# Designs tried in a protein design chat: VHH binders against TBC1 domain family member whacked (wkd). Part 4

Target 1, 363 residues: TBC1 domain family member whacked (wkd), of Drosophila melanogaster (Fruit fly) (q9vgl8)
Amino acid sequence: MATAPRSLDTISLCSTVSSCPDRNGFYGGFQRTDKPKEPLSKAQIIAREKKWLYMIDNWSIYMSKNYKKIRDRCRKGIPKSVRPKAWFYLSGAYLLKKKNPNVYNELLEKPGNPTTIEEIKKDKHRQFPFHEMFLDEQKVGQIELFNVLKAYSIYNPKVGFCQAQAPIAAFLLMHLPAEDAFWVFVSVCDVYLQDYFIPGLEVIQNDAGILEGLLKKTCPPVYRHLQKHKVEPLLYMTDWFLCAMTRTLPWETLLRVWDCFLAEGIRVIFKVALVIIGASLSRHKVRKTCTGLCETLAVLRSPEEHIVEEEFIINNMMRLNLRVEDFQIEHTRQKARRAKQKAQQEAESSGSGNGHRRNMPTL

## First folded at step 17 (VHH)

Design m4 (from r2 with L102W)
Fold by ESMFold2, fold request of step 18:
Structure m4 (fold): chain B 363 residues (1-363), chain A 120 residues (1-120)
Amino acid sequence: as target 1 above (363 residues)
Amino acid sequence: QVQLQESGGGLVQPGGSLRLSCAASGFTFSEYWMSWVRQAPGEGREWVSSIYGSGGSTFYAKSVKGRFTIARDNVKNTLYLLMDSLKSDDTAVYYCAKDSYWRLGDFDYWGQGTQVTVSS
């Protein structure tokens, strides 16, 4: 009989706890499932595993000469048995680790910033509290989570530690040994989510504007509803993006989304968000009940189960009529808007500031 | 028990300034996003501003950006809203809200609000 998870004093996670874990290691929470997984034939699984192992054995050749095949196979879903190794290669972490053979261990031995270390210690118990790896402080998962987050904070001191990074690191540790997870984590934080975690969180503000503009193109009635009720995108998308959906999606959908995300980048997160927003608010009946800020946010935070199902998310994100150019147009527009706002704010502070001077003797 | 108590509201002329405060207790204040949300008479609630961490990460609604400044004091467990260049359509009850853990916009605890009236 498994030990019941410790309660977490954060966002209202599901408090229902089972005496045994599901097939993914969850005793409770919204990512636990009692539903059977739809089986592929054993022959199909073996065939896909062989194709993936062959690609991994020839990775540089496939990346340079046939990337489309890697991408297409990610979109079909990576077999469970090879997924950790595939993620290690897709992220480029295998090169990072090879280039830096002793760096993780050296970082673990360095003193961290004391304030950052205390923040990590307080936060580590909050990650997947109903998962067998993270039940308490004595579990290897919480120890390794602390180590990965500490090492990263020293590795990239411009970021240090942002709480949104913790679920990403914990998620990777569920799949990979600690040092491998560290290098995938570095790649995700520094390349895929470049500059997201720098204090100030300015990059996510630009991406919120991009998401809003893309919503206007893909789902005009939903866009108009959100505008009418002044539901700004930062209110629902900040954790979706900064946590890379790790706290948002059912487990099997999350794995499939990450298969695509590590192959195709942040555009996958944008597309998943657009599917959730559009499908959650597309019906006029639902919009009629969303007469204000809080009611609308509640719908977006708790989407209907069918909307976040694996095949619904994957199929609908691939059906979105969005080109790479659409993302670039919105990126350019939001960059210009932010530059205008920054210049206006600087002009207002210089023109309206109440300056005080004091003399300080120097001896 | 999570407790949030706003203060600092009042009557002010257009173009004026006010500073709102929110005293927080019953949770580890520094670990959460904190938000201001307002409600004008006869209207729905409108998000105003949010702040994370030591105070360097701040988000503002379009309607207040450049005029309002959100701040926090993690030692005193106090949230602030400095409101400049006030307009008549800023008239509202202003609520302090605690977001649930790293889910901005999931306002799980609210204060009772403080009235701000901008009128000549």
Scores: ipSAE 0.842, ipTM 0.938, lowest interface PAE 0.7, mean pLDDT 88
Fold by OpenDDE, fold request of step 18:
Structure m4 (fold): chain B 363 residues (1-363), chain A 120 residues (1-120)
Amino acid sequence: as target 1 above (363 residues)
Amino acid sequence: QVQLQESGGGLVQPGGSLRLSCAASGFTFSEYWMSWVRQAPGEGREWVSSIYGSGGSTFYAKSVKGRFTIARDNVKNTLYLLMDSLKSDDTAVYYCAKDSYWRLGDFDYWGQGTQVTVSS
């Protein structure tokens, strides 16, 4: 039993490492589950599979004329057998691959930035260490993870590598061949999470304001609590958003969320976050026990199991009744707010400079 | 053992500037988010600022944005907070905190704090 070195960053994985992986390949960790999945009937699964295969075969038509059906089927959950292919199409990765033949292989042959390579090497072993694909450096998962991350860093040098990307890439590699995973990863980083990984992380800072505004709308009591204790969104949303919930949600929930995420975009991540925040702090008794910053953050970081359950997340996400327009309105509001704040800061900085030219009297 | 030691606190007039330092040891400093958190007398803890391991990404609380600058020297294992345009409301004990791996706001270690007093 190779005791994986307890790096201090090991989550208190006192989770009993099993000798056998679960149905998803996990030997341990918080995403391991022994809970039986409520089985759809075999007939239902087959019917769903057939529908997905048919949609994929007619993808362009469905995307153009019947996107609602795609969306609704994603919300119901994609069958395991077709999920990889579905994600490949949903993300637009199939077009990227088609337009860029052999580019992935070419990227693999390139050396990359030495600093970035070192960063990737340091981080790759931290990704799903209890999953069968990533148990050690000799496993195909770690090798391919390095390759995908390296390739991407070369492909998009503006981003290079952000550690938050690693769990996303690893998650994709669990479902897709390396090249396909790469192109889905490109789509996720460059389109779905556009500019999220640029040094400075400005986009997530902006989106923090959006999340806060949406929370004010959807859960006023929770919003007031967070304001009272000065708990800003960046303190709890950063890993949720940058990692696209890959490090936050139970596995089955994560899969369903990603089905929706790839269909509907980053708004799904916002909605999931709102559900988690709202539900975790919804009870007055819980808020009363959260007397400050640390207590509140602890509750948000350790949501009750039922809150992060698959059906709970999906059902409550649908109940938020947030329209695309609501996001746009809030985005515009936050943009205006930031502009005003910047102007005020510039005015204050300019005003302080003019005071100290006291004219020394010419003797 | 993880150790965090704050320094640089003191008495300053409103509008003044102060530089805080936090010496870190016992962990790979460059791999973690580091944060400043303050606590005013009779108040709860308030997040001030955070900086990513590489130093390229910085976050600030709304209350200090535009006035404070967080920085780090990964060679010296030192976290800094430059505080400009200080206000009376900035009076607090300032703590440096280590965040857990890639979990901003998951403060797993704290320094002893350094007192900052802004008064006329």
Scores: ipSAE 0.923, ipTM 0.974, lowest interface PAE 0.5, mean pLDDT 91
Fold by ESMFold2, look of step 17:
Structure m4 (fold): chain B 363 residues (1-363), chain A 120 residues (1-120)
Amino acid sequence: as target 1 above (363 residues)
Amino acid sequence: QVQLQESGGGLVQPGGSLRLSCAASGFTFSEYWMSWVRQAPGEGREWVSSIYGSGGSTFYAKSVKGRFTIARDNVKNTLYLLMDSLKSDDTAVYYCAKDSYWRLGDFDYWGQGTQVTVSS
């Protein structure tokens, strides 16, 4: 493996490209890292691996009777060697695969919706273009990406294909064989990010409101700045949430966030977002220079390197003063706002459509 | 070469309606989020509305939701903004903007804008 990029047309002219991939398979881009080995000894790493393998061998018992230990070990970070298997179990994909023998292969044999197939073909080359698996359309990674996305579009035709799904599927293929990646992908799209990808993208709009309300609680000056400059959350959070941070975070941070995400769900994505927003705009000097929409969005889209470092994100995420009840309060507020808005729209439509009742004499 | 050309602006009375168009070329139009962004005299730019893909996924700023409708025609490569119940606050130059690949709010190309004036 380790084939260098073959086409200069697929390489960003602004990016530095190495002739050798890093330990994660990247030839370039912001997710490439040559960070030193973890300071833990080999004995410490092996001890953590042993604990994870034992837990996986007893998975149903741990999930049912000792979930807190699973969660705590995810928060510490899953050792690289066991992470793919841990994700397969955390997501519940191992049960999905056992209950559905041969379903993935059967889906691959079906033709699929021609429009959807064309969209997937155009999109597959865009995912992780500096990663050894996805350098060009002849690489097995792009072939497997097409297969997973096609199979899913047939498996869940209510969704079909959303471009935001492609980076998630590609990310999983870097860690898992294609069929295993498919079942993790199904779990992420249908359970963790339930209804996010249904055409209309209505669920993310509710979650944008929840994020805004939580920001008001966790960092009021930043909330007020964004309100003043009319920077609405959909503008910066949509790809963060729908792509599950796969296009947003440096690689090692992304892996740690996903260790937590597969254990604890979407609240992890909310917390990571709040850390990025708060830390990026918390300093008054920074807010003074963000005098408009585009300047503010640029800061949020390109956070300072220290803000997205692994230790900063994980530590500050756990230090947020947010309880499960805080999320429920905001969920309830957004549900009430949507109900009021829907009633107003129906009244306006009914008023316009009911001109007969008002403009004509009644019998 | 990406090109965006707005049209359809003009003078309208309060309560009136107007339809803006944006002709797009130089990229695969259907694959990108497209947005309307406006700028009133003396004010910063304000996001108005965005639309993704085949046109079923539409986002609206709080100030225009229920009054404005964003639409796209992926055959004609044209973005639209249907503006109803116009108010004096809607007076602005309206820009058509293209996002980079699936990065809403990363407006990488802009049109020259079209003036909308709401007054009597």
Scores: ipSAE 0.811, ipTM 0.927, lowest interface PAE 0.8, mean pLDDT 87

Design m5 (from r2 with L102F Y109S)
Fold by ESMFold2, look of step 17:
Structure m5 (fold): chain B 363 residues (1-363), chain A 120 residues (1-120)
Amino acid sequence: as target 1 above (363 residues)
Amino acid sequence: QVQLQESGGGLVQPGGSLRLSCAASGFTFSEYWMSWVRQAPGEGREWVSSIYGSGGSTFYAKSVKGRFTIARDNVKNTLYLLMDSLKSDDTAVYYCAKDSYFRLGDFDSWGQGTQVTVSS
């Protein structure tokens, strides 16, 4: 069996530790599963693999002339064998790596900010501690995690290191070689989650407002319940968004959500959040038992298993009563508020803060 | 053992100011979101404010934004809440809370609370 977990923090994430890893490499933790995954026939899997490989071989054509096909195939789920390469292309990391030869290795040779390096060292052991790649500090996964996070902190010193980045980087390393994972990580942090990790965490606060407005539209009774008990979105959505669901979803659901996320951007994270919030609190009986802040947060933190199953999440995400215009309306509202707030702050401090939010990249 | 000890509560006139402190021990203070949560008589708990990291990342409930300032001293392991422009609606027991690892809103430890009374 695997080595025992280290520390109370690790134990609180796991109910049991198995002697064998599951098909995804987990010895324990809530993301381990022993349930069958592949409902498709061998022939169907092979057919999907061939379609994906052809699409990847003709990537620029599909991106320019038939992006809808890319999106639709992502929504169906990317075959396990192809998924790492598909993510590398979907994120645009293949272009980043091509345009920046040697940059990752050059960053690794730099010393880095000593304070940031110590923060990374303390945090790297917390990521997926029951996964075979990350069991201890001598595993290649923890070594590569340190390297990716260090390289990024030097690559984008405005951010340095945010604890939320560690689970994202670790998640990518489970799928990709270190340099490829680094460039996907750069794309996720700088494009998909643009400015999320800049100290101050101002962008997530705007996205909390957007989420609240979208919830009011998609599930008014749940919105009213949260307003009644003064449960503001930052209390439940901050780690969901900053960690891109990597610490929130069961493994198979997480993989499917990321298939969509890399194709469609941050709107996928919004939609998954809305499904979880709506489904968890949609029944009046549940809301009646949520008599206050902590009880309501507990329901949102521990959604019922059926709510977070992959087909439930994917299907209900597609069925949300939301159009692209609904996101644009909320984005425009928050942009106007951000611009007014920055102008006021600028006048008071004589500083200049003219940043704009780009948390919803175009696909 | 995680311990959170609030202080600085008291009686204050409307429009007045007050500073709350929370001494923290038993965990690596700088690694966690820290929060203030309040409870008025006969009401449920209400989130007030949270702070992450070295102190530049601060979140405020709508009801207190612009009037309250959260701060932390990671050397002294102390959380602060500076309350200005106090109203009768701010009368409550104020709790210092620690979140679980990078999960704002998952309050895994609480102080005993300190009473703030605004004399209306």
Scores: ipSAE 0.840, ipTM 0.938, lowest interface PAE 0.7, mean pLDDT 87
Fold by ESMFold2, fold request of step 18:
Structure m5 (fold): chain B 363 residues (1-363), chain A 120 residues (1-120)
Amino acid sequence: as target 1 above (363 residues)
Amino acid sequence: QVQLQESGGGLVQPGGSLRLSCAASGFTFSEYWMSWVRQAPGEGREWVSSIYGSGGSTFYAKSVKGRFTIARDNVKNTLYLLMDSLKSDDTAVYYCAKDSYFRLGDFDSWGQGTQVTVSS
């Protein structure tokens, strides 16, 4: 086992383990920070907390008649003390839980698919290993993580379990009691990231094309650079999207992005990705050093610290020159491309000898 | 230590087929994305295809989609690439690569490569 950096920058052990957790519960890893945070004044925090509690007490009215206020307050950042409850309401999990009394506990009593259960058991120790909740299997956090993932795999058997779901579930358990976390998790997996985790992972392939088309609009020189070096978006965006940035962003930025994501949906993840890609490769000097696949991917996976800072990400995602119709245009283009490709595949299979042996049928 | 060993390369006529194999050891094979990456003479490395989990989740580069099929055998810890309708610009050294834990495109281990030559 290596305890020091190797010759490759992607294999290095960049984290140290401290004897004391940081303000967010991390003993180590890239999401730990010892940097001080300049807080809002006590009066500002209390005022924002009161506004949020009032909105939550009147949630159905705000969602139906004044959604813009909910969105704008999410964009400012949800106060730490109310964030768990705000996420519970933003996701619609409060309705899911109300409509499904006892369902979580009933799912836990079922044995589940043995293969899926074994996959979950192998994966649960990998999530936030330096966070106080998940340090070892005797901690309640790992037990609850197993339970949430097991319950979901039974709840939605067409998905079962995808490794990318584990960091999302673990992240929610850091904020919410297990049953509440389960229903937020169901909403995230089935509504916000609809069909992302179905085996085949076909939906993320479409969204990779959408991201590429949007990058062409927001930052043409970066788009052209990636095209020239054959750096396809699936290679850098798959875990960003499937894990909802939970393994990608510094902790405070992640919280702010999720405040927006639960309010505004998947477009937030697209916008954060575009900011990271554009800012990381915007300077010609940087692109000149990214002359190959691996060098370019390394830059995108280790963005400069200022690019992933809280205010940089939030401000720049709001300032992208993208409208809702830009997403619809790209969605339509990707549907047409897939339909054309399928028609061409069927025509080639009918007109050539390749159609009868397109896999390894004897293997 | 992670070890990846490719085999199955060779000389093929245009329009022909080849099957590449990659024997993997030193890690829990089934838990990782596995990838094929190729490098033509004088060119940079180009991603070809990747596969996740039990084998139902497969991604292909635009240049090979419809012609190549990636597969894996998690019992034998072996990665495969079935290459059909080969063209001269498919000529390259083909590398088997291990991605880091659920982080496609973060290649942390490589095989030594196998040469594929498509020529008349």
Scores: ipSAE 0.868, ipTM 0.947, lowest interface PAE 0.6, mean pLDDT 88
Fold by OpenDDE, fold request of step 18:
Structure m5 (fold): chain B 363 residues (1-363), chain A 120 residues (1-120)
Amino acid sequence: as target 1 above (363 residues)
Amino acid sequence: QVQLQESGGGLVQPGGSLRLSCAASGFTFSEYWMSWVRQAPGEGREWVSSIYGSGGSTFYAKSVKGRFTIARDNVKNTLYLLMDSLKSDDTAVYYCAKDSYFRLGDFDSWGQGTQVTVSS
């Protein structure tokens, strides 16, 4: 009885799988790159490394008195050699690990929820299948991915496991040892993306309203186009936000975005989304060819290469000039809107109950 | 091969209710987002609702929020759309769509659709 080969979801394997990985460990896929990185001079790299190491050694002082310097250095990009350590500190994971000695190991010994375990097993092989760490089930990456996701599901039973978490955990495992990756992952899920992964996904639904409001402010022509074709934010932002762009951006861009994300929080993801949406649909000619829902989504799902380029994203993200107050204002507006809608629905449901009682004829 | 078959469409009066079903086959149903999309006469396609693989998370378009309920039975490989308080503007062909793996709005498969007509 020949076991029918499990239908590998044909991820668009049209990327030529190379026999050799790229500089980032990819044999194929959209995140593989053979483009030379414009190298900073060795002297510049060393100087940046020294600055980061010094900041990390004095982290509490820098975070309290010199956060602006940290932020600005993240925006410039963290050197590859110090990025893991920098992320560990930026995320606050170093404090979590220090406060919770041996907790990760204890979690590894626990069986977890059987249903959640099966879900994790089904999804782990789908994460970066062209990366050297995740090529097959015997690779260290897949093993550690399972461990991190299992451990987290036990650590935070309110969340358990969401499929969107898997690419984030895998991405972290590419940069950090498993335990450190776990604590950064905890910080990302519980602090940076707080409540995003709770069943019902209510937070992202709320944030869809915020994104739409910010888009209306920053790119009115694009906003009007999306409104005209009834393209709601949830249709394009869900994987962007829940996966923290790990499945959306080219590798070098993703790294720079995460440098900023860990320093500045979820607002970076909003800004990146606004840049992608705005740039993809900025040209009138493009909007004219997007005659409906599917065409518009296709453009948003496949941005032109220059739009997702590292410097393009960072520079345009900085140009948005959105302040913390702008997000707070929009959040307040959306909260008020939701409250009004809920009150209206409750009024309609209560009003329909009183109308049908009157017309029972007294027989 | 992925197959999606809609049923349950029909004629209903304004304020009425209707239940649509979509039978799915040819893939692991529980692993994918499933969506309803509609197309009114002379109009473009409009997203209606989506439901996550486990069934615990549901999204609704602004136009149907509070009136429609999306559900799924993963044992039966069936997607449902309960439509309450139907309006004339809800008249459309309703399509069941399979989303790409964790890519809501990336519809990779479609049913043939079922006609819903809301008329007095």
Scores: ipSAE 0.924, ipTM 0.975, lowest interface PAE 0.5, mean pLDDT 91

